# VHH binders against q6mzz7r34to333, part 41

Target 1, 300 residues: q6mzz7r34to333
Amino acid sequence: TFKDETFPAADSSIGQKLLQEKRLSNVIWKRPQDLPGGPPHFILDDISRFDIQQGGAADCWFLAALGSLTQNPQYRQKILMVQSFSHQYAGIFRFRFWQCGQWVEVVIDDRLPVQGDKCLFVRPRHQNQEFWPCLLEKAYAKLLGSYSDLHYGFLEDALVDLTGGVITNIHLHSSPVDLVKAVKTATKAGSLITCATPSGPTDTAQAMENGLVSLHAYTVTGAEQIQYRRGWEEIISLWNPWGWGEAEWRGRWSDGSQEWEETCDPRKSQLHKKREDGEFWMSCQDFQQKFIAMFICSEI
Short names: E, the ipSAE of ESMFold2; O, the ipSAE of OpenDDE; V2, 0.75 times the mean of E and O plus 0.25 times the DockQ between their complexes.

## First folded at step 14 (VHH; framework vhh_h_nbbcii10_fgla)

Design r6 (at its last look DockQ between E and O 0.94; V2 from the best seeds 0.86)
Fold by OpenDDE, look of step 14:
Structure r6 (fold): chain B 300 residues (1-300), chain A 126 residues (1-126)
Amino acid sequence: as target 1 above (300 residues)
Amino acid sequence: QVQLVESGGGLVQPGGSLRLSCAASGFTSYPFRSYTLGWFRQAPGQGLEAVAAITHSGGRTYYADSVKGRFTISRDNSKNTLYLQMNSLRAEDTAVYYCAAHPGYGTYYTDMYDYWGQGTLVTVSS
């Protein structure tokens, strides 16, 4: 079985900063097949942003971009390729990233750092034993140098690393923008879209009372004009890489908001999903106020 | 109300070194350690360009290709200060250098920065 000596199952691959921050000692590295929960899968059925659950690394900038990537079949295939834990398995996985004007291959073994049989960083969601997010994160960590190097990066870097595309940046407080049009146009073109909240009272991502997280990156998954009280409102859909319900918006058009109960829009059943999966709607007005940046990455 | 004041600029010969400092103050809404910081420069007759940036935690840095290997950006959150160590200076590095702050998650794009210093002139000439 393949062992990657250039990114070994050692503390050096995690990095001293992260080890100290998380007070990690005697980290154990295990292959997915040695973890509990049944046989592992690289990809189960299809890839989805909902396969991603952020772990111990502060790498939301990457995971948000990755979440957006899952909506683009062309880029997905380019990066993930066809791989398996069963067919021709050798404990080796390959991924591609855009670096210095070209696609580069990153090779890793499938040993993952764990604590108590749980992955320290990105982890499979629920009990599906789907490991493509864990392995891709490891590959990106290797590309950057260590898991510690995933700590609070630049939003545009992740987008370009995953696509080789061109960035359109929007300062949400300084530039009037038709969000619905911009998001729909970008989505139709297969562009990746991420956004970020402004700073907060601390130097770390912190959950706020309104359900949003300060100093945090999100995926923009869609935008719509919706009927409401004899008029129209513009709403935007976001996904938090944390991937769970307590980290969702709690204001207007949130999953449990009155707006959804009051709207007579025929698309209500299609748009309104009451899941605790990190995805939520909010008004474009609230989005412009509560977020500071939006990035659209388009193919050249 | 955030204020940024650059210092350390001056005349230097090609191949020389300078260290720029940016003293930040006036943080009312968010602390210094929550801001992304960057150095930008504008050469005569040219537009404003990003030189280097550093995340709020200092965990990651950005450098323009033209300065990679020569410049080093750093920050001291305990002193509310941003630094730019410039080595192996070239004539083309001649510019007004600006310190800037972005009150949010990491980015190095110029249009995303809300607060700017007055700038400090760096002249590289024999």
Scores: ipSAE 0.927, ipTM 0.962, lowest interface PAE 0.5, mean pLDDT 95
Fold by ESMFold2, look of step 14:
Structure r6 (fold): chain B 300 residues (1-300), chain A 126 residues (1-126)
Amino acid sequence: as target 1 above (300 residues)
Amino acid sequence: QVQLVESGGGLVQPGGSLRLSCAASGFTSYPFRSYTLGWFRQAPGQGLEAVAAITHSGGRTYYADSVKGRFTISRDNSKNTLYLQMNSLRAEDTAVYYCAAHPGYGTYYTDMYDYWGQGTLVTVSS
């Protein structure tokens, strides 16, 4: 099977920053077939953001953009192409990124860095054995130089690198914004939408008491006006690229909150899903207070 | 309240070098090491231009095309200080240079920066 000499299964591809920061030694590289959990798949069910689970690279800026991308069929097909671990498989995978005004193909082998039989960076879901997110992250690491080069990047770069699109930036504390209109308009246009929390008490992303993560990027997945008591309230849905079983917002409109019990909106069952998959609702008022930036990347 | 103070500006001949410093203080809400930092400039009669930005970790940098290869942004979190090393200076680099801070994840859009210094003048002329 294919071995990529330009991005080898070696410490150089991880990079010194993450090797030292995580105190890594004896990193093993394995192809998905050599991991426990059964036969690997590139895409098992359809492509969704819930296939993504952030690992040790601190690259939420990229994974949040990717989460949004999964909802745009043209971009996701452009990026992921048609690939598998069966048809014409030779341990080689290809991805496309927008670079310097053109689409550039990035080729990798499928050897992934692991510890304890788990991927060190983006992790496949154990239940599905689905590897497109791990391989795409590796391809982006190759494009940038190493996995260390994914560490805490710029929000704008991932959006442009995945789409070639045009960025609209919104500072959420500068003035009131009609979030429902902005998000619904952008979603209908097929735009990617990400947002970020402000600084926290340390220099690393970490879960806060309210369930949000500091210094962190999220995917914006929807916004709605919902009936509440004798009026209307605006809510926004977000996805945390940390993935399943990770911290979610605990305030108003969170999973299982009193607001969901009290609303008589006929769309309640469609909007409210009690899953620990990293996706949650919050009021637009709380969103504008707790987040600092939102970016909309529109198709060229 | 965050305060940013630039220093190191002055008159320099074309082809010369200059090192700007930005001393940061007043970090009561969040530590300096959790901020994204940037250098911006404004030439006479022009709007603000992003020159360079650096993530809180220092691992990623952004440079405007006009300064790539000539300017280097760096930060020293132990001294709460941001630097801009400017080499091979040109007349077009003449501007007031501002240090700025964004209390959040990495971005280099000027609209996202909340805290600004008063600026330091750099003049490149013979």
Scores: ipSAE 0.729, ipTM 0.883, lowest interface PAE 1.1, mean pLDDT 88
ESMFold2 (binder alone), look of step 14: mean pLDDT 82; pTM 0.845

Design r7 (at its last look DockQ between E and O 0.94; V2 from the best seeds 0.79)
Fold by OpenDDE, look of step 14:
Structure r7 (fold): chain B 300 residues (1-300), chain A 126 residues (1-126)
Amino acid sequence: as target 1 above (300 residues)
Amino acid sequence: QVQLVESGGGLVQPGGSLRLSCAASGFTTYPFRSYTLGWFRQAPGQGLEAVAAITHSGGRTYYADSVKGRFTISRDNSKNTLYLQMNSLRAEDTAVYYCAAHPGWGTYYTDMYDYWGQGTLVTVSS
């Protein structure tokens, strides 16, 4: 099986900063087939943002962009290619990223750093043994230099690295924007959309009482006008790369909010998903207040 | 409330070096170490452009293509100070250099920065 000597199964691939921060010692690297949970799959039943669960790297900026990428079949196909753990498997995987005005191929082996048979970074969800997110993250780590280099990158870089597109940046506190129109237009055009919360009282991402995470990146997955009482409300859908329910919005239009119970909108059953998967709705008003930045990456 | 004060600008010959500093204060809502910081410049007759940026943790940096390999951005969170080491200066580097702060996740887009210094003039001339 293939072994990548340029990004070896060694501490150098993780990076000293991350090793020290996480107090990691004697990290073990394993291939997916050597992990418990059954046979591994590269992609199982198509790709989804819900396949992604952020791990030990502070790479929400990348994972948010990746989450958005999953909604664009053209881009995601360019990045992931057709690969398998069964057909013509050799422990080698290939991905593409946009760099310096061109698509570049990044080749990796499928050895992943683990602790107690658990991936240190992005991990498969719900024991589905789907590893495309883990391997893609590794490939991006290699591109940047190490897993440590995934820490706290620039939001726009991930978007461009995945698409080669053009960024439209929006400061949510300085310029009023028709969010519903902007998001719908961008989505229809196949654009990637990410956003970020402002800083908090600390220099690290922190879960807040309202369910949001400070100093954190999210995917914008949609926006709608919804009937509410005798009028209309504008709401926006977001996905947290953490990918679990306790990290979701808890205010108006959240999964368990009264607004969903009160609305008579015929699209309620379609829009309202009570899942613990990191995705949630909130009012555009609350979004504009609680978030600081939104980035739209469009194809050239 | 946040204040940024640049220093270190001046006249220098082509090929010379300068080190700019930005002293930051007035952090009542968020601490200095939670801000993304950047250097921007405006040359005569030109628009404002990003020169370099650094994430809140200092883990990653951005450089404009025109300054890559010549400029180095750094920060000292213990001193609430941002630096720009400028080497191999060229005439086209002549500009007013501004320090700026963004209270959130890393970005180097000009419009995302909320706080700005008054600027320091850098003149590169023979």
Scores: ipSAE 0.903, ipTM 0.948, lowest interface PAE 0.5, mean pLDDT 95
Fold by ESMFold2, look of step 14:
Formats: C-alpha cells, structure tokens, sequence
Structure r7 (fold): chain B 300 residues (1-300), chain A 126 residues (1-126)
C-alpha cells in the first residue's frame, strides 16, 4: 500500500499550532480498513452534505463551501473523481483543487490521524464508514501545508479553490437584497452559497442562546416564500458543518416552532424535515439580522 | 463606536521602508481581538484595493500579489493596534492607506469592512 513521503503520517502533517493549542496527544494514523465499523467506502449511495461532520480543525469556512458543492454534480465529479477502497485499491486517493488559474491534482495516502479509534478531524457519519469527506479534508490540508493551515482560513478562498469561480459578496446589514430570488437564481445556476455569523464575545466559535454559532460559517441550502396566516413569509435554509447532534436555530421557523404547526402551505412536508443533521430554516428577516455576510460563487 | 486612526505615512525613496500603525478604540459590542482587520489603499485616480488582511486569531494573513514578500501585516491585541511593515517600496505603492475592521469571519473584500480610518498618505518618489 502507498505511503506518501511528502505528507507523511506524522506530526508535521498536523502542524504545531494544532498540536500545541489543542494539546493533542496519543495521535496515531490508521487506514480506514483498520478502523472499527466494517468495510470502508469512499462514497456510499450518493454524495451528500450530510456525510460531512466537522472535527477538530476550525475549518467551517472550507466545509461550508464543500456542503454547498455537494449540490453541483460537475464540480463533485471534477474534485472527487471515481475512486474506491476495492477496485484497483492501493491506498492512494486523489483530488483536484483550483490554484492560480488551473486545476491541481493532490495525491494522498489514506492514513488518517486518529485518537483511539476515532478520527481526529472530519469524521465519517456514525455507522456509515463513508470516507470521502475525511480524505478530501486531508487532501486540502496537504495542499495548504498541514491540518493546522485549515485553521481559520478566509471564507472566499475555499469557494474559489473548489470552483475557480467569481465571488459576489453581500453585506447583509448594508445591502438591499431579495434573498429568495438571489438564492433561487444562484442554486439554479449551480453556484455555491455560504454565509457567516458576526463576531461573538470571544475569539472562538460558540453556540449562542438562540442556537446559532458565533463567528461561524454555514451553507445556504435554499430559500422559499411560504404561506403563513394571511400572507407570505420568506424563509431560508442553512446547514451547519458541525453536523448532526449540534446546536440548531431555536427561533421562528425552527424545527419545533409553532410556525411549522400553523402553516397550511402544501409544500410543508417537503420543506420541513425534523432531523438532527445541522440543517434548519429561519425567516429571511432573522437571517439578515443575525448573519453579517453571504457569498455566492458562480461559474464565469 | 469603533474608531481607527492610522499613522506612519510619509515620503520615502524607492527601495525604502515604512511601518504603518492603526490605533483602534471604541470596541463596546465585541472585543478588538474578535475582529478581522485589513489594510486597503487608494492610489491617485484609482479605486480602492485590498493590500493585506489578518484574521481575528492572527493565524492567517492575506496579501495582494503586488505586495507579497515585501509587506507584512500584524496585530497586537494587547495594544488594540494593527501594523503594516512595508519594505522594498516602489513608486506604484504610492497611495492613501486605510485601516479597516470587519466584525466577523475572515474576509478581504472591501464591501465587508464596516469601520474605516481616515487614511495616511504614503508617497514613494525619487
């Protein structure tokens, strides 16, 4: 099986920033076959943002962009290619990123940093043994230099690195924008859409009382006008790359809110999925108040 | 209300160095250390361009291609101060330099920056 000498299974590939600041110890590197949970898969069924669960790196900026990318088959195919743990397997995986005007191939071995039998960074979804997100994160870490170089990157860089596209930036407190139209138009065009909350009381992302995370990046996954009482409301859906079991929005149009119980919109069952997967709806009014930035990355 | 005040500009010959400082105050909503900071410039008759940006943690930096390797952005959170060390200055670096702050995740797009200083003039001329 392949061993990558340029990004070895060693502390240098993690980087001193994360080793020191997180006080990481007892880190070993294992191939997916050597982890518990049965035979590994690169992709199981199909590609979904719900296969992604953020781990120990502060890389929500990258994972939010990746969450949006899973909705675009052309970019998914370009980046992930057809790979497996069975056919012609040699412990080699490859991915592509856009760098300085060209697609660059990044080759890795499949040794992942673990603590015990648990992946230290992006984790496979519990009981799924699906490893494309873990391996893609490792490839991006190799491209940038180390897992430490994933820590707190610039949000627009991830969007460009995944697409080669052009960014439209929207300051949500100062820009007049028809959010439903903008999101629907961008989604139809296959554009990537991410957003971010403003600063919080500390230097790090923290779950807030309203269920949002401060200083954090989310994927924008949809927007709709929905019938409510004697009129219409505009709502927007977001995905938190922390994944299932994490904090979700608790305000209007949240999973357990009265708005979902009271609406008679015929699309209610299609739009409202009660899942612990990091995806939720909120009103566009609340979105503009609670978030500060939205980025749309479009093909030229 | 956040206030930013630049200093350290002046006249320098090509190949010279300058260090710009930006003193920040008025951080009532969030602490200074939670803001992304940047340096932007506007040459005579030109639009505003990003020069450098630094994340709230100080761990990541952005540099425009035209200044990479010559300029260094840094911040001192204990003094609420942002710096730009400019080395190997060229005539095309002549501009008014602005300090700016963004209350959110790291970005280097000018439209995202809410708070701006008055600017400090840098002139590079032989």
Amino acid sequence: as target 1 above (300 residues)
Amino acid sequence: QVQLVESGGGLVQPGGSLRLSCAASGFTTYPFRSYTLGWFRQAPGQGLEAVAAITHSGGRTYYADSVKGRFTISRDNSKNTLYLQMNSLRAEDTAVYYCAAHPGWGTYYTDMYDYWGQGTLVTVSS
Scores: ipSAE 0.576, ipTM 0.823, lowest interface PAE 2.0, mean pLDDT 86
ESMFold2 (binder alone), look of step 14: mean pLDDT 82; pTM 0.843

Design r8 (at its last look DockQ between E and O 0.94; V2 from the best seeds 0.86)
Fold by ESMFold2, look of step 14:
Structure r8 (fold): chain B 300 residues (1-300), chain A 126 residues (1-126)
Amino acid sequence: as target 1 above (300 residues)
Amino acid sequence: QVQLVESGGGLVQPGGSLRLSCAASGFTTYPFRSYTLGWFRQAPGQGLEAVAAITHSGGRTRYADSVKGRFTISRDNSKNTLYLQMNSLRAEDTAVYYCAAHPGYGTYYTDMYDYWGQGTLVTVSS
């Protein structure tokens, strides 16, 4: 099977920052078929942001953009192409990224860095053996130089690298914006939308008491005006690339909150899905207060 | 209150070098090491241009095409200082240079930066 000599299954591909900070001394590289959990799949049951589970690379800026991208079918074929672990499989996978004004193909082998039987970085979701997110993250690491080079990048760069599009930026504390209109317009146009929380008490992302993560990027997945009590309230939905079983917003309109129990809006069951999958709603007022930046990336 | 003070500007002939510094203080809400930092400039008769940006960790930098390969942004979190090393200077680099800070995840657009220095003049002439 193929072995990539330009991005080898070695410590150089992880990078010294992560090796030293995590004290990694026994990293093993395995192909997906050598991991437990049955036969691997590249894509199983269409792509979804819920297939993504962030690992140890501190790359939410990339994974949030990727989460938004999963809602656009044209990018599925352009970036992921048609690949599998069965048809003409030789341990080779390829991906496309936008670089220097054109789509550039990045080729990798499918050896993933693991500790024991668990992926060190992006993981397949616990309940399936779907590996497109792990392999795409590896390809982006190769493009940038190493997994260490994924550490806390520029939000705009991930959006451009995945689409070749044009960025509209919104400073949430200084810009008057109709969030529901902006998000609905961008979604209708097939644009990618990400946002970020401000700095926190340290230089690393940390879960806060309110369930948000400081210094962290999220996918914006929707916005609605919802009927509440004697009027209407604007709400926005976000996805945390940390994924399933991780912290979610605990304030107004969060999963299981009083607001969801009290609303009589007929779309209640369509909008509120009680899953711990990293997706949640919050009021637009709370969003504009708790987040600092939103980015909309539109195709040319 | 966050305060940023630039220094190191002056007159230089084309092809010369300068090193700009930005001393930062007043980081009471969040530590300096959690801010994204950037250098911006305004040439006579022109709008404000992003020159370079550096993420809070220092691990990633971005440059305007016009300065790539000639300028280097860096930061020293132990000294709360941002730097711009400017080599191979051209007449077109003449501008007032500002340092700026964004309290959040990495970005390089000017309207994302909340805190600004007063600027230091760089003149490349003769």
Scores: ipSAE 0.761, ipTM 0.892, lowest interface PAE 1.1, mean pLDDT 89
Fold by OpenDDE, look of step 14:
Structure r8 (fold): chain B 300 residues (1-300), chain A 126 residues (1-126)
Amino acid sequence: as target 1 above (300 residues)
Amino acid sequence: QVQLVESGGGLVQPGGSLRLSCAASGFTTYPFRSYTLGWFRQAPGQGLEAVAAITHSGGRTRYADSVKGRFTISRDNSKNTLYLQMNSLRAEDTAVYYCAAHPGYGTYYTDMYDYWGQGTLVTVSS
């Protein structure tokens, strides 16, 4: 079985900063097949942003971009390729990233750092034993140098690393923008879209009372004009890489908001999903106020 | 109300070194350590150019290709200060250097920075 000596199952691959921050000692590295929960899968059925659950690395900038990537079949295949834990398995996985004007291959073994049989960083969701997010994160960590190097990066770097595309940056407080049009146009073109909240009272991501997280990156998954009280409102859909319900917006058009009960829009059943999966709707007005930046990455 | 004040500029010969500092104050809404910071420069007759950026935690940095290997951006969150160590200076590095702050997650795009200093002149000449 393959062992990657250039990114070994050692503390150096995690990085001293992260080890100290998390007070990690005697980290154990295990292959997915040695973890509890049944046989592992690289990809189960299809890839989805909902396969991603952020772990101990403060790498939401990457995971948000990754979440957006899952909506683009062309880029997905380019990066993930066809791999398996069963067919021709050798404990080796390969991924591609855009670096210095070209696609580069990053090779890793499938040993993952764990604590108590749980991955320290990105983890499979629920009990599906789907490991493509864990392995891709490891590959990106290797590319950057260590898991510690995933700590609070630049949003645009992740987008370019995953696509080789061109960034359109939007300052949400300084530039009027038709969000619905911009998001729909970008989505139709297969562009990746991420956004970020402004700073908060601390130097780390912090959950706020309104359900949003300060100093945090999100995926923009869609935008719509919706009927509401004899008029129209513009709403935007976001996904939090944390991937759970307590980290969702709690204001207007949130999953449990009265707006959804009041709207007579025929698309209500299609748009309104009451899941605790990190995805939520909010008004474009609230989005412009509560977020500070949006990035659209388009193919050249 | 955030204020940025650059210092350390001056005249230096080619191949020389300078260290710029940016003293930050007026953080009433968010603390200094929650801001992304950057250095920008404007040469005579040219537009504003991004030089370097650093995340709020200091964990990651970005450099323009023209200064990679020569310049180092750093920050001291305990002192509310941003630094730019400039080595192996060239004539083309002559510019007014500005420090800037972005009140949010990491980015190095110029348009995302809300607060700017007055600038400090760096002249590289024999």
Scores: ipSAE 0.910, ipTM 0.950, lowest interface PAE 0.5, mean pLDDT 95
ESMFold2 (binder alone), look of step 14: mean pLDDT 84; pTM 0.864

## First folded at step 16 (VHH; framework vhh_h_nbbcii10_fgla)

Design n1 (at its last look DockQ between E and O 0.95; V2 from the best seeds 0.84)
Fold by OpenDDE, look of step 16:
Structure n1 (fold): chain B 300 residues (1-300), chain A 126 residues (1-126)
Amino acid sequence: as target 1 above (300 residues)
Amino acid sequence: QVQLVESGGGLVQPGGSLRLSCAASGFTSYPFRSYTLGWFRQAPGQGLEAVAAITHSGGRTRYADSVKGRFTISRDNSKNTLYLQMNSLRAEDTAVYYCAAHPGYGTYYTDMYDYWGQGTLVTVSS
């Protein structure tokens, strides 16, 4: 049972800002084995963005990049090593991040801050007891100094920290861009793609009436040209690290939109998924209007 | 529309210090505290260079390698003001310094900033 004294199970690892904002006192730290729900798993079956559920930290910039990383087997293998809660378990986990031109190993113990047997921050999704997202977030928190340091970072930092790649930034309101082509090209190249909404009426991320969240980062998961009525329309797929169905787009091409009923595209069954998992489609036109930035991170 | 006004520039000797301020106003759609802010500079005959950036909450900062350890970016959301403390100034720091604002989540890329000030001249010379 390894204990990390450099990032202890103490308030200092959480940070005063988060403790104050969340009105946290007497935080308890537990290992996954001590949590209810059955035996813990580091990775169950495979790594998926749907394993991620954002918690108390405003670290969507990191989680969006992480969500995109899950689609690239080469990159995720650089970050995640083969580890287990069963085979040679010692309560110690290792991750790698790109820092100052080299890969740096970050070592943590598996004690997680909890409230009522629930993780305060990233938690296993759907109660599947898969903890790689929670542990990776902790490792990144350690790298940055504390969980508080995860709040509202720079979008490009997460992408570079996870890949060591090069950023292509796109201001969605300033320059015309062929989104479908750009996204498809990037996806084919194994690049990571994130985007962000503009500011809102407050200084925190807030859900809007249209289902989008202001001051928030998303993963771009794909883009397609789809048949619609007598013509074609361009659509883009996004994933919200919140992972809630109520935090999905509610406009055109949303999960419950009329456009899906009207399309005769043969790919409809493949593209249209009515799940409350944070992933949704929207028109490229709406995307360009409702979002402000898109980042593509490519391997050097 | 958002307006940014820089101040605090001037002549200083090498090794000296200056503190720049950027007063922001005209926030009709989004409040000041929801903007990412940054300092940029343009030396004579050179292109625009990013100097430092700060997230809307002030929780995270980014610096150019050339100014790390010498410059400090900060903000006061209650005063709608951005600051740049410049210490250990060098001749190569001579430039017009610009304040800029990005109406969205944190980024330090120049092309993402929509609002710019008129700039303030900093001259470092013996």
Scores: ipSAE 0.902, ipTM 0.947, lowest interface PAE 0.5, mean pLDDT 95
Fold by ESMFold2, look of step 16:
Structure n1 (fold): chain B 300 residues (1-300), chain A 126 residues (1-126)
Amino acid sequence: as target 1 above (300 residues)
Amino acid sequence: QVQLVESGGGLVQPGGSLRLSCAASGFTSYPFRSYTLGWFRQAPGQGLEAVAAITHSGGRTRYADSVKGRFTISRDNSKNTLYLQMNSLRAEDTAVYYCAAHPGYGTYYTDMYDYWGQGTLVTVSS
């Protein structure tokens, strides 16, 4: 099967920053068929942000943009193409990114760095053995130079690299914004929407007692006005690319909160789903207070 | 009370070099190494222009097209200092240069930066 000599299954492809931070001296590389969990799939059924689970690369800026992108089905063929572990499989995968005014194809082999039998970086969700997120992350690492080059990037860059679009940037503490209108308009237009928390007490992303992660990027997945008590509140939904429920907001409108029990809005069951998948609702007021930035990337 | 103080500006001939420094202090809420940093400039009669930005880890940088290949942004987190090495200077680089900081994940648009220095004047003229 194919072995990529330009991005080899070696420490150089991981890069020194992550090797030193993780204290790795001998990383094992395996193809998906050599990992436990049954036959590998590139895409199983349809793509979804819930196929993504962030690993050790500190690349939430990229994965948050990717999470938003999965809501636009036209990107499946543009970026992911038609690929599989069965039809004409040779251990080679290709992806497209927007670079310097044009779409650039990035080719990789499917050897992934692992710790034990688990992917060191992005990994498939336990249930489905879907590897498109792992392979796409590797392709982006190759584009940028190494997995270490994914370590904390610019939020705008990921959005542009995935779409070729233009950015609207919003400072949530200094810019008045109608969040529900902005999110609904952007979603209707097929735009990508991400946001970020401010710095925390350390220089790394850290889960906080309120369930948010400091120095971290999230996907904005929706916004609604919802009936509450004798009026309406504005709420916004976010997805954490860590991909599980431990780092979900614990305040107002969080999973299982009193707000969800009290609302009589007929859309309650549609909007509120208790899953530990990294997606949650919060009030727009809390969002504007707890987050520092939001970015909308629109196609030209 | 984050404070940013630029230094190293001055008069230089076209084709010359300067190195700007930005000393940062007053970190009460977040450490310097968790801030995204940038250099911005304002030429006479013009608005602010982003020149370069660097992520908190120093792993990624961004440059305006007009300065790519000539300017290098860097940071030293042990000294709480941001730098801009300016080579092959041109008359159009004449501006007041500002150091700025964003307390969060990487971004390079001026509207995102909360803390600003007073500026240092760079004049490129023969």
Scores: ipSAE 0.697, ipTM 0.868, lowest interface PAE 1.4, mean pLDDT 88
ESMFold2 (binder alone), look of step 16: mean pLDDT 82; pTM 0.852

